# Miniprotein binders against q56419: the designs that were tried, part 236

Target 1, 326 residues: q56419
Amino acid sequence: MEGRTLEEVQEEVFKRHGVLVPKKELEDLAKALEEAGLLLTEKVEARLKEEEEKLKRERPMRLAGLSYPEGEREARAFLEAFRASYPGEGEEARVLLMPHLEPSRVPEVYGAALAALEKTPPPERIYLVGVAHRPLKEKAAALPVPFQTPFGPALPDLPALQALDALLPFELFNTPLAFREEHSLELPLFFLKGRFPEARVLPLLVARRSPELGEALKVVLRDFPGLLVLAVDLSHVGPRFGDTPLTRTLAEEARRRDLGFLERLAEGEPEAALAFLGANPTRIDGVEVVASLLPLLRERKGKVLAHRLDLEAPTLSAVGAGTLVL

## First folded at step 18 (miniprotein)

Design i43
Fold by OpenDDE base, second read of step 19:
Structure i43 (fold): chain B 326 residues (1-326), chain A 105 residues (1-105)
Amino acid sequence: as target 1 above (326 residues)
Amino acid sequence: TEEERRFEWLFQYAREYLREGYESGNPEILRLAIELFKEALEIAKRTGDPEREALVLWYLAAAYLDLGDKEEARKYAREALRIAEKKGIERVIAWAEQLLRELED
């Protein structure tokens, strides 16, 4: 068969679009076509195009009823409970670093973020920068559509997004399918929308460090001021992540790296924070985001409000999370 | 070999999807991870690599745990343990035993 295998098509589609098509679905499509390879790819691409067309209208909730309540009343109660889980007071934030981990795992860290938001005047817009867990066509991307939340849609700031696109050497509005399931935006957005219902949002994903993004955002922020949010997790250690089981030594190292990273950011030294991590052996996922936003983080002093290394006992693994204000 | 290349790709991205699913709690993502792991498992069986087989079985157990399917999780953890014990893969033995202990409660 001169045609590409189903596996090759699956890999190609994933690399190109950041979407994994189930093998069974590919098999069914192949059977229907009586042809494999290029024709199958075309059919898959046509279906993906239909999904992309839907994403031109809105990004629906994917984690409602799972990670957070779908109903507004229940969602408000959820926010209050998370805020209550953090006993401290927040500080006004111009930059907020917060987690994107499933909220129930690190409630007090999200509570700290809410505490900071309570001390923050309502911004006109929020620059929400998440981590791409799927491949992007470019180093970074944006989706300029409403994101659904239990509190109503988070509306995009189209003028600010357009201004950002104009300053980047690549097309900002790329890989829309990468946003469909991306929790690094959806989870923090729940809290942000709940606190600032009238704020417009710039949903951004970073796959690889882009110095151009930080420089462009620095310019855009002058004309379009707003709150910058880095939605990032910290260390990922243990067997789940290809490491040895969590030991006291490994936990101490993870905490050392997490806190060392956050403290250097709090001192306004983001380059020092990155240098401190070196090869990043505990797999802090926020590295590419921070590396992209260096111009916005320099010389900004702040405070670490919360940190947790959350253990999953069944797999002897742990994930670090933190809240930082600048 | 092509099979080796395919295995490495499957295993890499299965773990990435498992991570995404674990972090988000999204069952759809977890199901995708499971699909890739199952294909990787079949390759490992065909190539006769018990270490890869045992590892994939453990990750399948973890994925089913994340889905809330304790029965399937136990099944795969037991199989991981069996292969690991047979071949003396100490790392996977310890991981599988721990997972089974936590699944019995």
Scores: ipSAE 0.631, ipTM 0.862, lowest interface PAE 0.9, mean pLDDT 91
Fold by ESMFold2-Fast, scan of step 18:
Structure i43 (fold): chain B 326 residues (1-326), chain A 105 residues (1-105)
Amino acid sequence: as target 1 above (326 residues)
Amino acid sequence: TEEERRFEWLFQYAREYLREGYESGNPEILRLAIELFKEALEIAKRTGDPEREALVLWYLAAAYLDLGDKEEARKYAREALRIAEKKGIERVIAWAEQLLRELED
C-alpha cells in the first residue's frame, strides 16, 4: 500500500476525517482493489469525499425505525405517548436543556421537554447544540443542510448560520462527516421538529469548550431570535464509562451532582454549576456545552422539570438525564 | 511500545463507539465497536496481557448484549471470567459475574 500499513491508513483516515474504518473493512477493500490494480488510500479518500458531497445536500435519518418511527402518523403517536409519560405541566422556555439519550430509556424526561415546548411560542429558529461524538477539526461545528425527519426536513437557517460563521475565529462548517452519525442532534431534533414543524434549525456540535461560540451566539441571537436547546446527557457512571460498579452510594452521588448542576443553572449561575462539579467525576456531558454558552445562560432563572438516573443492571452502569427550562 | 499505544487508541475509541451505540441504539455503531474491540483483543493476546485481554472480552460481552445477542454476550463474559479468575483480576471477575447473573434472566 505504497509503504503504508492498514493500521497507518486507519489512523490517518481517522485523524484527517474523524472516520474510524474497521481494519476488516480496509482488508476487504484492499483485496478488491488489488484485483483492480487500485490504491487503498486513494479509494478510501474517494469514498469519504463522496459521503462528504452527499452531506452537502442533506443529512438523512439514521435512527428511523430504531429510536423513532419512520412514518409521520406513527411518529406523531410516538410523540404523544412520550408527552403522556410526563404527568406534569411544562413551563415556557427561552433556553431548553434536554437529553439526547435513547428516548425509550428516559421517556418521562422527554415528556417533560415536550411539555415545555407545548408552553413555548413557536420559534422562527432553533439553535440546537449537541455534543460531538467524533473529533472535530475545530472546537465546534455546524452542518448547513436540511436534516430529514419523519415530519419532513428541518431546514437550516442559512442567514443565521452565515452570521455566526462570520463572527467566529474558525470555519464553522468544518468536519461535515462528524454529522453523518450524530444522535445528540438527531434524537432531540425528532421531538423539536414534531412540535415546531415550521422552525428552521442551526445544528451545532461542541467538542471542546469554545467561549468564542457563546459570545458569537449572543450577538447572532439578538439579530436572529430563537429557541436555544442544549441537547446534553448528565452523569455517566459504572464500568461502561470507565468507573467502578454502580452502588447505591455512587448512584446517590450521580443524582446529587446532576441535580446540583441543573439547580445552579436554574438560578442563572452557570459558573457556579461548573464549579460545583469540580473535576466532573461522574462525567456529565453538559460541561463543555455549558462552558461554551456562559453568556447565554448567566442571570436566566428557570426550573428543573424532570430528572432521572437510568440504571442498567447487567453492567452496573447508569446515565443521568434531565429537562431544564430557562 | 507502539503496540501498547495502538491498543490504548483502539480501546479508547471502541469504548466511545460502544457508548454511542448504547445511547443511540444504532446496531451499525455497535458492530463498529465490536470490530474495534476485536482488533484490540488481538493485540492483548499477541502481547500477552491478560488484564487487557479480560477487560476487552468483558466489553465485547456488553456490546453483544446491547446488540441483543445474549449467547455471544454469555460466551465473551464467560471467557473474560475464566481469564480474570486465573490471573486474579478482581474487577473483571466482579463485572463478568454481574453480567452473567443478569443474563440468567
Scores: ipSAE 0.757, ipTM 0.897, lowest interface PAE 1.0, mean pLDDT 91

Design i44
Fold by OpenDDE base, second read of step 19:
Structure i44 (fold): chain B 326 residues (1-326), chain A 105 residues (1-105)
Amino acid sequence: as target 1 above (326 residues)
Amino acid sequence: TEEERRFEWLFAYAREYLREGYESGNPEILRLAIELFKEALEIAKRTGDPEREALVLWYLAAAYLDLGDKEEARKYAREALRIAEKKGIERVIAWAEQLLRELED
């Protein structure tokens, strides 16, 4: 079939690098190449390498002007509005679980996170652990570069990142391209940088559960204390996610699972939280992150500050979000 | 078959990109999802699988909705509905009808 080679290359590049190269771009490259197959892959890899080299300097904003304002003044107003959307008071956090869903969908949940941050002394560093929505070469990864925000760059804590890498059985600094578009870091970082402008950041992604990561972080946190942030969403239910339309029963089940998960975490029982979900039929997003961070979550008691199951009516689907402090 | 495997791969990753695009609001990611869905759609048409075809069309409609392109969303939702009705695919009928109701001005 015409295009098989391009399709194979596209699949290979995606599996290997976590990047989807548009077919049109591959076609253009192929046309430029009188040579098929392996040569196309090599050219694509060379281009991706160039992009990786750019990411060695900084991670630019990708969602500025879309999910949040680009300008600092407008960004501050945005933060204040989100804080105002949560009527309660926060609590001091050593561990913060917050969403990475588009902020406009669950403003009060982000507001609750901001409320918690108001009660939290400024940390020297923030361990920001997101969810990899793209394949990683390893179970987890980090990008040791400045992340751009409307409040200025979030600077990496290189000493702490190096200490973490040294304790892991795999290379931590892998799959830099997976960070390029990853919203699970960018969105929470907006709020974190806005509240703690001087904090250094360790941007981490988890693709699969890594017990090694939690054990390593536990050691690193002793020498490099900081705020641990889990940027995770909760249930994903409805047709968008392969389910039947949201019904009362399905919504109740999603809420039950979300709250049951968060409550068990709040009690300092992360293993019980995971066990409670079983096969995770409502597709709670944060499972692999929590499973990786068990050593840091054990015996820590806290409080659920907010939860929302946000309905998208056109698709009869819903996403759960929550804020938890430990 | 190879085509079936290709379809499953395309469709799976298209849904992942759609999810990411939906969660982030990133239009570039949504466009990638659309590209994969369109390729999956062509395979479904060639293999003569109306259920897969109708399903992919619904997801395309959802993706265009996320992009803010109501016209294209309506187009794909209508086509999803047409195929689903013709073949008696009840779940896709219901989903397409709901999407069309919400897309009506």
Scores: ipSAE 0.589, ipTM 0.846, lowest interface PAE 1.0, mean pLDDT 90
Fold by ESMFold2-Fast, scan of step 18:
Structure i44 (fold): chain B 326 residues (1-326), chain A 105 residues (1-105)
Amino acid sequence: as target 1 above (326 residues)
Amino acid sequence: TEEERRFEWLFAYAREYLREGYESGNPEILRLAIELFKEALEIAKRTGDPEREALVLWYLAAAYLDLGDKEEARKYAREALRIAEKKGIERVIAWAEQLLRELED
């Protein structure tokens, strides 16, 4: 194996490409390659290069047939069922905070987001900001390609993405492979594309707080106005997330933590929202997104439309989700 | 220390992938998490660390539950409980008992 152990190959691939390949897969691949007289490292890197090149042309659906229907007609009925799950009316949004959690777990929260989109004039473009679930080479990244959906491809706003890239102190298009499996973009995009089929998108991922991203976006939004969407989940509590087992009291505490955070954002006070989370702000998914987008959230008042804490009894764990319009 | 570093690295990323699999409902990501937890489990066994072993076994139970494999989930939860009870790891005792109780009823 070019003098490397499988452990060394696993860690080197992760370090260079941000892809953690299980040792079992490397073992199976090495056995197959040895029978053919080929080198393991070269084969793995060739596979990753091939996937990266595909991602430079388009981003395929990964959750079709799992989290949403693959067919357009079935997808439309699915989307309308989520809207129907929320009994309230929406409010117009200039900024929308919505979840990226599996929709079937919090249908009324996605329904509230759909209600808000019904009251919102169709934007020319959507700035969709999600949370990176893979390492990025920089604090943030974008992928400037069509994202496939059951409603047709969500086309990138190339001029706006290029304007953003020009203002940042790092290359925006820096980690294509991080977008191969990214539910924080794919799940919200399904709902956004269903409601605004003509809108172009800026698919953005935040891995670490980037004040320079927020400052650059403020400039770009002036020249390229659009809907800003923060696709973030809220509290992650309980044993599956490394915390203590959820009790009724701790669940109420998590709900108050989520609502206190959202209510401060609704008052146009994002610094107060971050401060409210106290010494452990990372307990809410999307803290790094909010911290990056401060210039876009200050002094913008709005309303919390929905909030749910999705409880999983077997592990006494829960994930919070909410819909906020600003 | 190298094995301990590798355990913590694998365990941390396995938990991140488990969270991602739970949130997205993607069975491919859940299977990835399972394989990484199994790598971490072998290190815990080899280094003779019952607390780490019991913790990883419990996360394997949660991962199999997310995949819909209740029998594998029950198997791993029972093994986590057995080790935790033998070594007095109260946190894992409570977690495993809860998981098993919900799988029975």
Scores: ipSAE 0.750, ipTM 0.898, lowest interface PAE 1.1, mean pLDDT 90

Design i45
Fold by ESMFold2-Fast, scan of step 18:
Structure i45 (fold): chain B 326 residues (1-326), chain A 105 residues (1-105)
Amino acid sequence: as target 1 above (326 residues)
Amino acid sequence: TEEERRFEWLFHYAREYLREGYESGNPEILRLAIELFKEALEIAKRTGDPEREALVLWYLAAAYLDLGDKEEARKYAREALRIAEKKGIERVIAWAEQLLRELED
């Protein structure tokens, strides 16, 4: 077949559905067809509809056996090992900022989050706000289905999600496929479900700043009180992230940027935290989340429990992670 | 050109998927990034752009390292270094030498 046709199909599917299908997969699919072009596009879209239909029932684990153990007993031991990696005691959290980075890279940071959860009364529901790694049709989205974990399914808080949807100027349940592969929800949820097995969840993704989301959440939280969790990573430095190689100076700048951001949030000054990041706030993936949730973060004082800049020497790159309670 | 636009589009999303794969530890996302980098590499070779070619080869090395495939990572890093040295692409020389140094053992 024609490479130009496959390239057009690849870009068209991505534009319509936010799914980037490798050209090699399109080539393999085209071999099963006697013609390509529109027929190939229709075939791909049919498969995406099937995947979307499966997501209406439940969200399966994607990282079990990779980032955390699949079995409940092994998962429990894994979680407790992370708690043990943090020598301190936690603080009660009304709002918790925690990472969504691969846990093995920053175990003490996840341990600090677990310590905070130990001091927190079990919430009836958790508002889990992550960062979209796929295009969303709107600024934010949610998926109102059970999310599988080794500790059993994390059940959606349907009344609270519906109340939130009703207050928004856009459809909240707008991009199911964006949740198929989403570590910013799955990795924090593993720890949250392990600690609060009875809590229901509102799994929320932010792609772009949505002040309307923060205003709506403020209203919903009055009627449906719960724990607000911001699952965000901090600085991304080095060649693998399109930046200069990590040096002692750049590592110190990244630590200063991360801690300055977190400390301003801890003072209840989220606008000051955003302003502190300056010209390149998107280097911290939590910027859009914090900007969306301003009404929930103002005038809430708290404490930074942990921070780490995880260095990857082969590429001279680093990712910052932290735990903040408000 | 259309090819230049397509290279930038593929390279941008390949790097986003590489970042996601690194952060999540998900090998399926890393393999997706690799396939997209390979598509970008074909364009760089066809258009005769050694800087883009060397750069994509380095990102392929990083992606294979993330997958735990050290031999494939060394292969791509050595090729990136070879092209970068031949064409005086200082940035990629430094990056490739660092990656290869860390893979010595």
Scores: ipSAE 0.785, ipTM 0.909, lowest interface PAE 0.9, mean pLDDT 91
Fold by OpenDDE base, second read of step 19:
Structure i45 (fold): chain B 326 residues (1-326), chain A 105 residues (1-105)
Amino acid sequence: as target 1 above (326 residues)
Amino acid sequence: TEEERRFEWLFHYAREYLREGYESGNPEILRLAIELFKEALEIAKRTGDPEREALVLWYLAAAYLDLGDKEEARKYAREALRIAEKKGIERVIAWAEQLLRELED
């Protein structure tokens, strides 16, 4: 066959769009085509374009009824329960680092974030910076559309997003399909929207460290002040993540790295926090986000409110989560 | 080889999707991970690499566990264990045994 294989098409589409098209779907499409390869790719791209066009209107909930309740009443009860899971008091945040892990795994860490938000005056806008779990065309991206939540849509701050785009050396509004399933924005946004229903949002994803993003945001924040939220998890250790089973030694190392990272951030030393991790052997996922936001984190002192290393016993694996205010 | 390259790609991104699915609880993402693992499994079988085969089977078991399908999880964990025992892959033996213990409770 002079054409590309279905596997090659799948890889190409994934690399280009950050979307995995199921092989079965590709097979079905191929059967409908007399020619495979390029023509198949074009057809797939046309379908993906239709999905992109939908995302120009809104980003629907993907985890409602799974990770959080779909109904507003139940969602409010959910928020209250999570807040109750953290026995402490929060502090006012200008910068909030919080997890994006499935909430039920680390409820008190999300509770700590809610506690901090209680002490935070309602911001006009929230800069929500998540981790891209899929490839982006650029180092970072934004989706300038309403994000659906049980509390109503989180509306984008278009003027601030436009100002940010104008200061970046790349197109900010890239890879819209990467936002479709991205939980690193959706899960934190649930809590943020529930607490600050009137705040506009800048949903941002980071795939690779972008110093340009931090510098641009520093400028934008002067004209468009708001709350900066880093939605990041910490260590990922154990067999699930290609590591050895969780042992006391491995858990201690994960905690050491998590807390060492957070404490250095709390001291206003983000470069020291990154340097402390080195090669990042416990796979803290927030590294690229922090590395991108260095200008915004420098000299800011704060407090670690919560940390948890959550064990999944069946796989002997664990994920670290933390809440930090600056 | 092209098959080796394909396996590495599949196995890499299957684990990434499994991670995403585990973190989010999104079953659609887990199904994508499963699809990639199944293709990787077939390559491992064809190339005769029992270590890769056993590893992929364990990850499939984990993915089905995440989906809440304990029956399929047990099936793949048992197969992972069988191959690992046959070939003396101690790492996978321990992981599969642990997974099976937790799936029986």
Scores: ipSAE 0.636, ipTM 0.866, lowest interface PAE 0.9, mean pLDDT 91

Design i46
Fold by ESMFold2-Fast, scan of step 18:
Structure i46 (fold): chain B 326 residues (1-326), chain A 105 residues (1-105)
Amino acid sequence: as target 1 above (326 residues)
Amino acid sequence: TEEERRFRWLFKYAREYLREGYESGNPEILRLAIELFKEALEIAKRTGDPEREALVLWYLAAAYLDLGDKEEARKYAREALRIAEKKGIERVIAWAEQLLRELED
């Protein structure tokens, strides 16, 4: 008898593994285990271990058939439709900032990213930096396995990942389960793999600012040159995100905040971009990514290609998205 | 209290998962958020906090809307409005009325 409540098991599993199991699921599992003579904690740990083992081999698609088509031909047509949604020309990118929000909400912004990729020479590798939506054991993490896409697997750049791991004061491959449900990598990767099918990838997540990651990446990029992609969304405003209802004035403020942030990045002034946000840096997704990558963003001039504030009328809320080339 | 701590914990992560579900469109994450909001709702009812009860009901309406379940969204929004009107919780009245207006179609 372990002597713990279902609430204690739920919170302990979350604390140890970053996986939040609903109490109802734990109730159902406990009833099944009572008949089988097994302990609840042992069964949960076994299931998590099985999932971790699967992630050592590959990261499967989770959003195929939802955010993008499963079939390669349909996926190609889908990608080209997004490109067509942006009427402008791209600019060559050494660093690309693009969103990870559901693509159908901001098609022109993804189209602008595709336009930039069209003007960019095919990189040997892509450093894809997203935002952790699960707790990580460390401030950042990577998963060194093939990521499945409708265009075939995006293969990991193992030599570059190992070089990065060697330079960090923590174990880079520290939280495999955090990658199981991670749209900030999967959604940008769909577009990147469609445009650069031969490029290898370094799939990286940032949970909290890690200056050591930025310093290590600066060293690794010298020896393993490639395209740096920051997959981040911008302002999150309205009741849906714990804020006041969206008004015309608040929407204008959010657009100004997003554009002021992006324009300062385009000037090669990432510290000024962070300072510009002032008291509201937490309302922009990806602040921790930019703060971690300062050494890679300083003195790189570029251009904002697109910005959109996606409005959701039922909850009077909005999410900002943009495309920036450096 | 322990119930106060647990409500805050559940409500925080339910909102984080609602945000993830909205951003990704993943129905599994939305269903997880819904279950966590339902756990938080039971605490609000048991502790007799009508503002938290109305607020959680509104978030359930938003989550069901994201899941594409307009009938459950209307049900939860109407219940949020009923409690908010009875207790004079002006912000939730406004939020629920807005959600219901947008669901008319």
Scores: ipSAE 0.782, ipTM 0.905, lowest interface PAE 1.0, mean pLDDT 91
Fold by OpenDDE base, second read of step 19:
Structure i46 (fold): chain B 326 residues (1-326), chain A 105 residues (1-105)
Amino acid sequence: as target 1 above (326 residues)
Amino acid sequence: TEEERRFRWLFKYAREYLREGYESGNPEILRLAIELFKEALEIAKRTGDPEREALVLWYLAAAYLDLGDKEEARKYAREALRIAEKKGIERVIAWAEQLLRELED
């Protein structure tokens, strides 16, 4: 067959858009087409374009009723319960590092984030920087649309987003489909919107380290002040992540790396934090985000409020999560 | 080979989707992971690579666990164990046994 295989089309679409089209769907589409390959790609691209057009209006909730309650009343009760799970007091944050792991796994870590937010004056805007779990066309991206939450829509700060775009050497508003399912923004945003209902948001994703992003944000933050939030997880260890089963030694190493990373950030030494991780053998999630935001993290002293290495016993795997205030 | 290339791609991104699904709890993402793992499994069977086959079966079991489908999880874990025992793949034996122990409770 002179045309591309269904597998090649699937790979291409994934690489281009960060979307996996099910093989069955491709097969069905191919059957409807007399010619496979290019025509199939065009059809898929047309469908994806329709989805992109929807994302120009709003980003709907994807995890409501799953990871958090859909209803506002229940969502408020959820926030209160998470806050209650952390017995300590927070500190005022100019920079907040918090997890994006499913909240029920690390409730006290999210509780610590809420505690910090209680001590933080309501910001005009929140720079929410998540991790792209799917490919982006560029090193970083933004989606300049309302994000739905149980507390109402989180509205974008368009002027600040435009200012950021103007300072970047690449198009910031790329790969909108990568935001559709991205939990690294949705989960933190639930807590942030619940605490600061009037704050505008800049939803940002980082796929690869972009020094340009940090430099640009430094300039933008001068003219458009706000809270910077790094939504990142820490170590990922065990068979689920392609590692050996969690042992005492592996857990100790994961904790050492997580805490060593966070403490160096708390000391205002983000370069030292990255250097400390080296090849990142425990797969700390937030490396590319921190590497992108170095100019904003330098010389800022803060405090580690919480850390947890959460075990999943069935797979002998664990994920690290932490809350840091700067 | 093209099959080897395809397997590596499938297995890589299946694990990434599994991670995303695990972290988020999103069942749609987990279903995508499962689809990729199933295709990877078929390649492993055709190429006669029992280590890859056993490993993919274990990841399928984990994915179904994440979906809350304990029955399918047990099925794939048992099959992973069977192949791993037959071929002496010690790491997969241990992982499959652990998963089965936790699924019986």
Scores: ipSAE 0.693, ipTM 0.886, lowest interface PAE 0.8, mean pLDDT 92

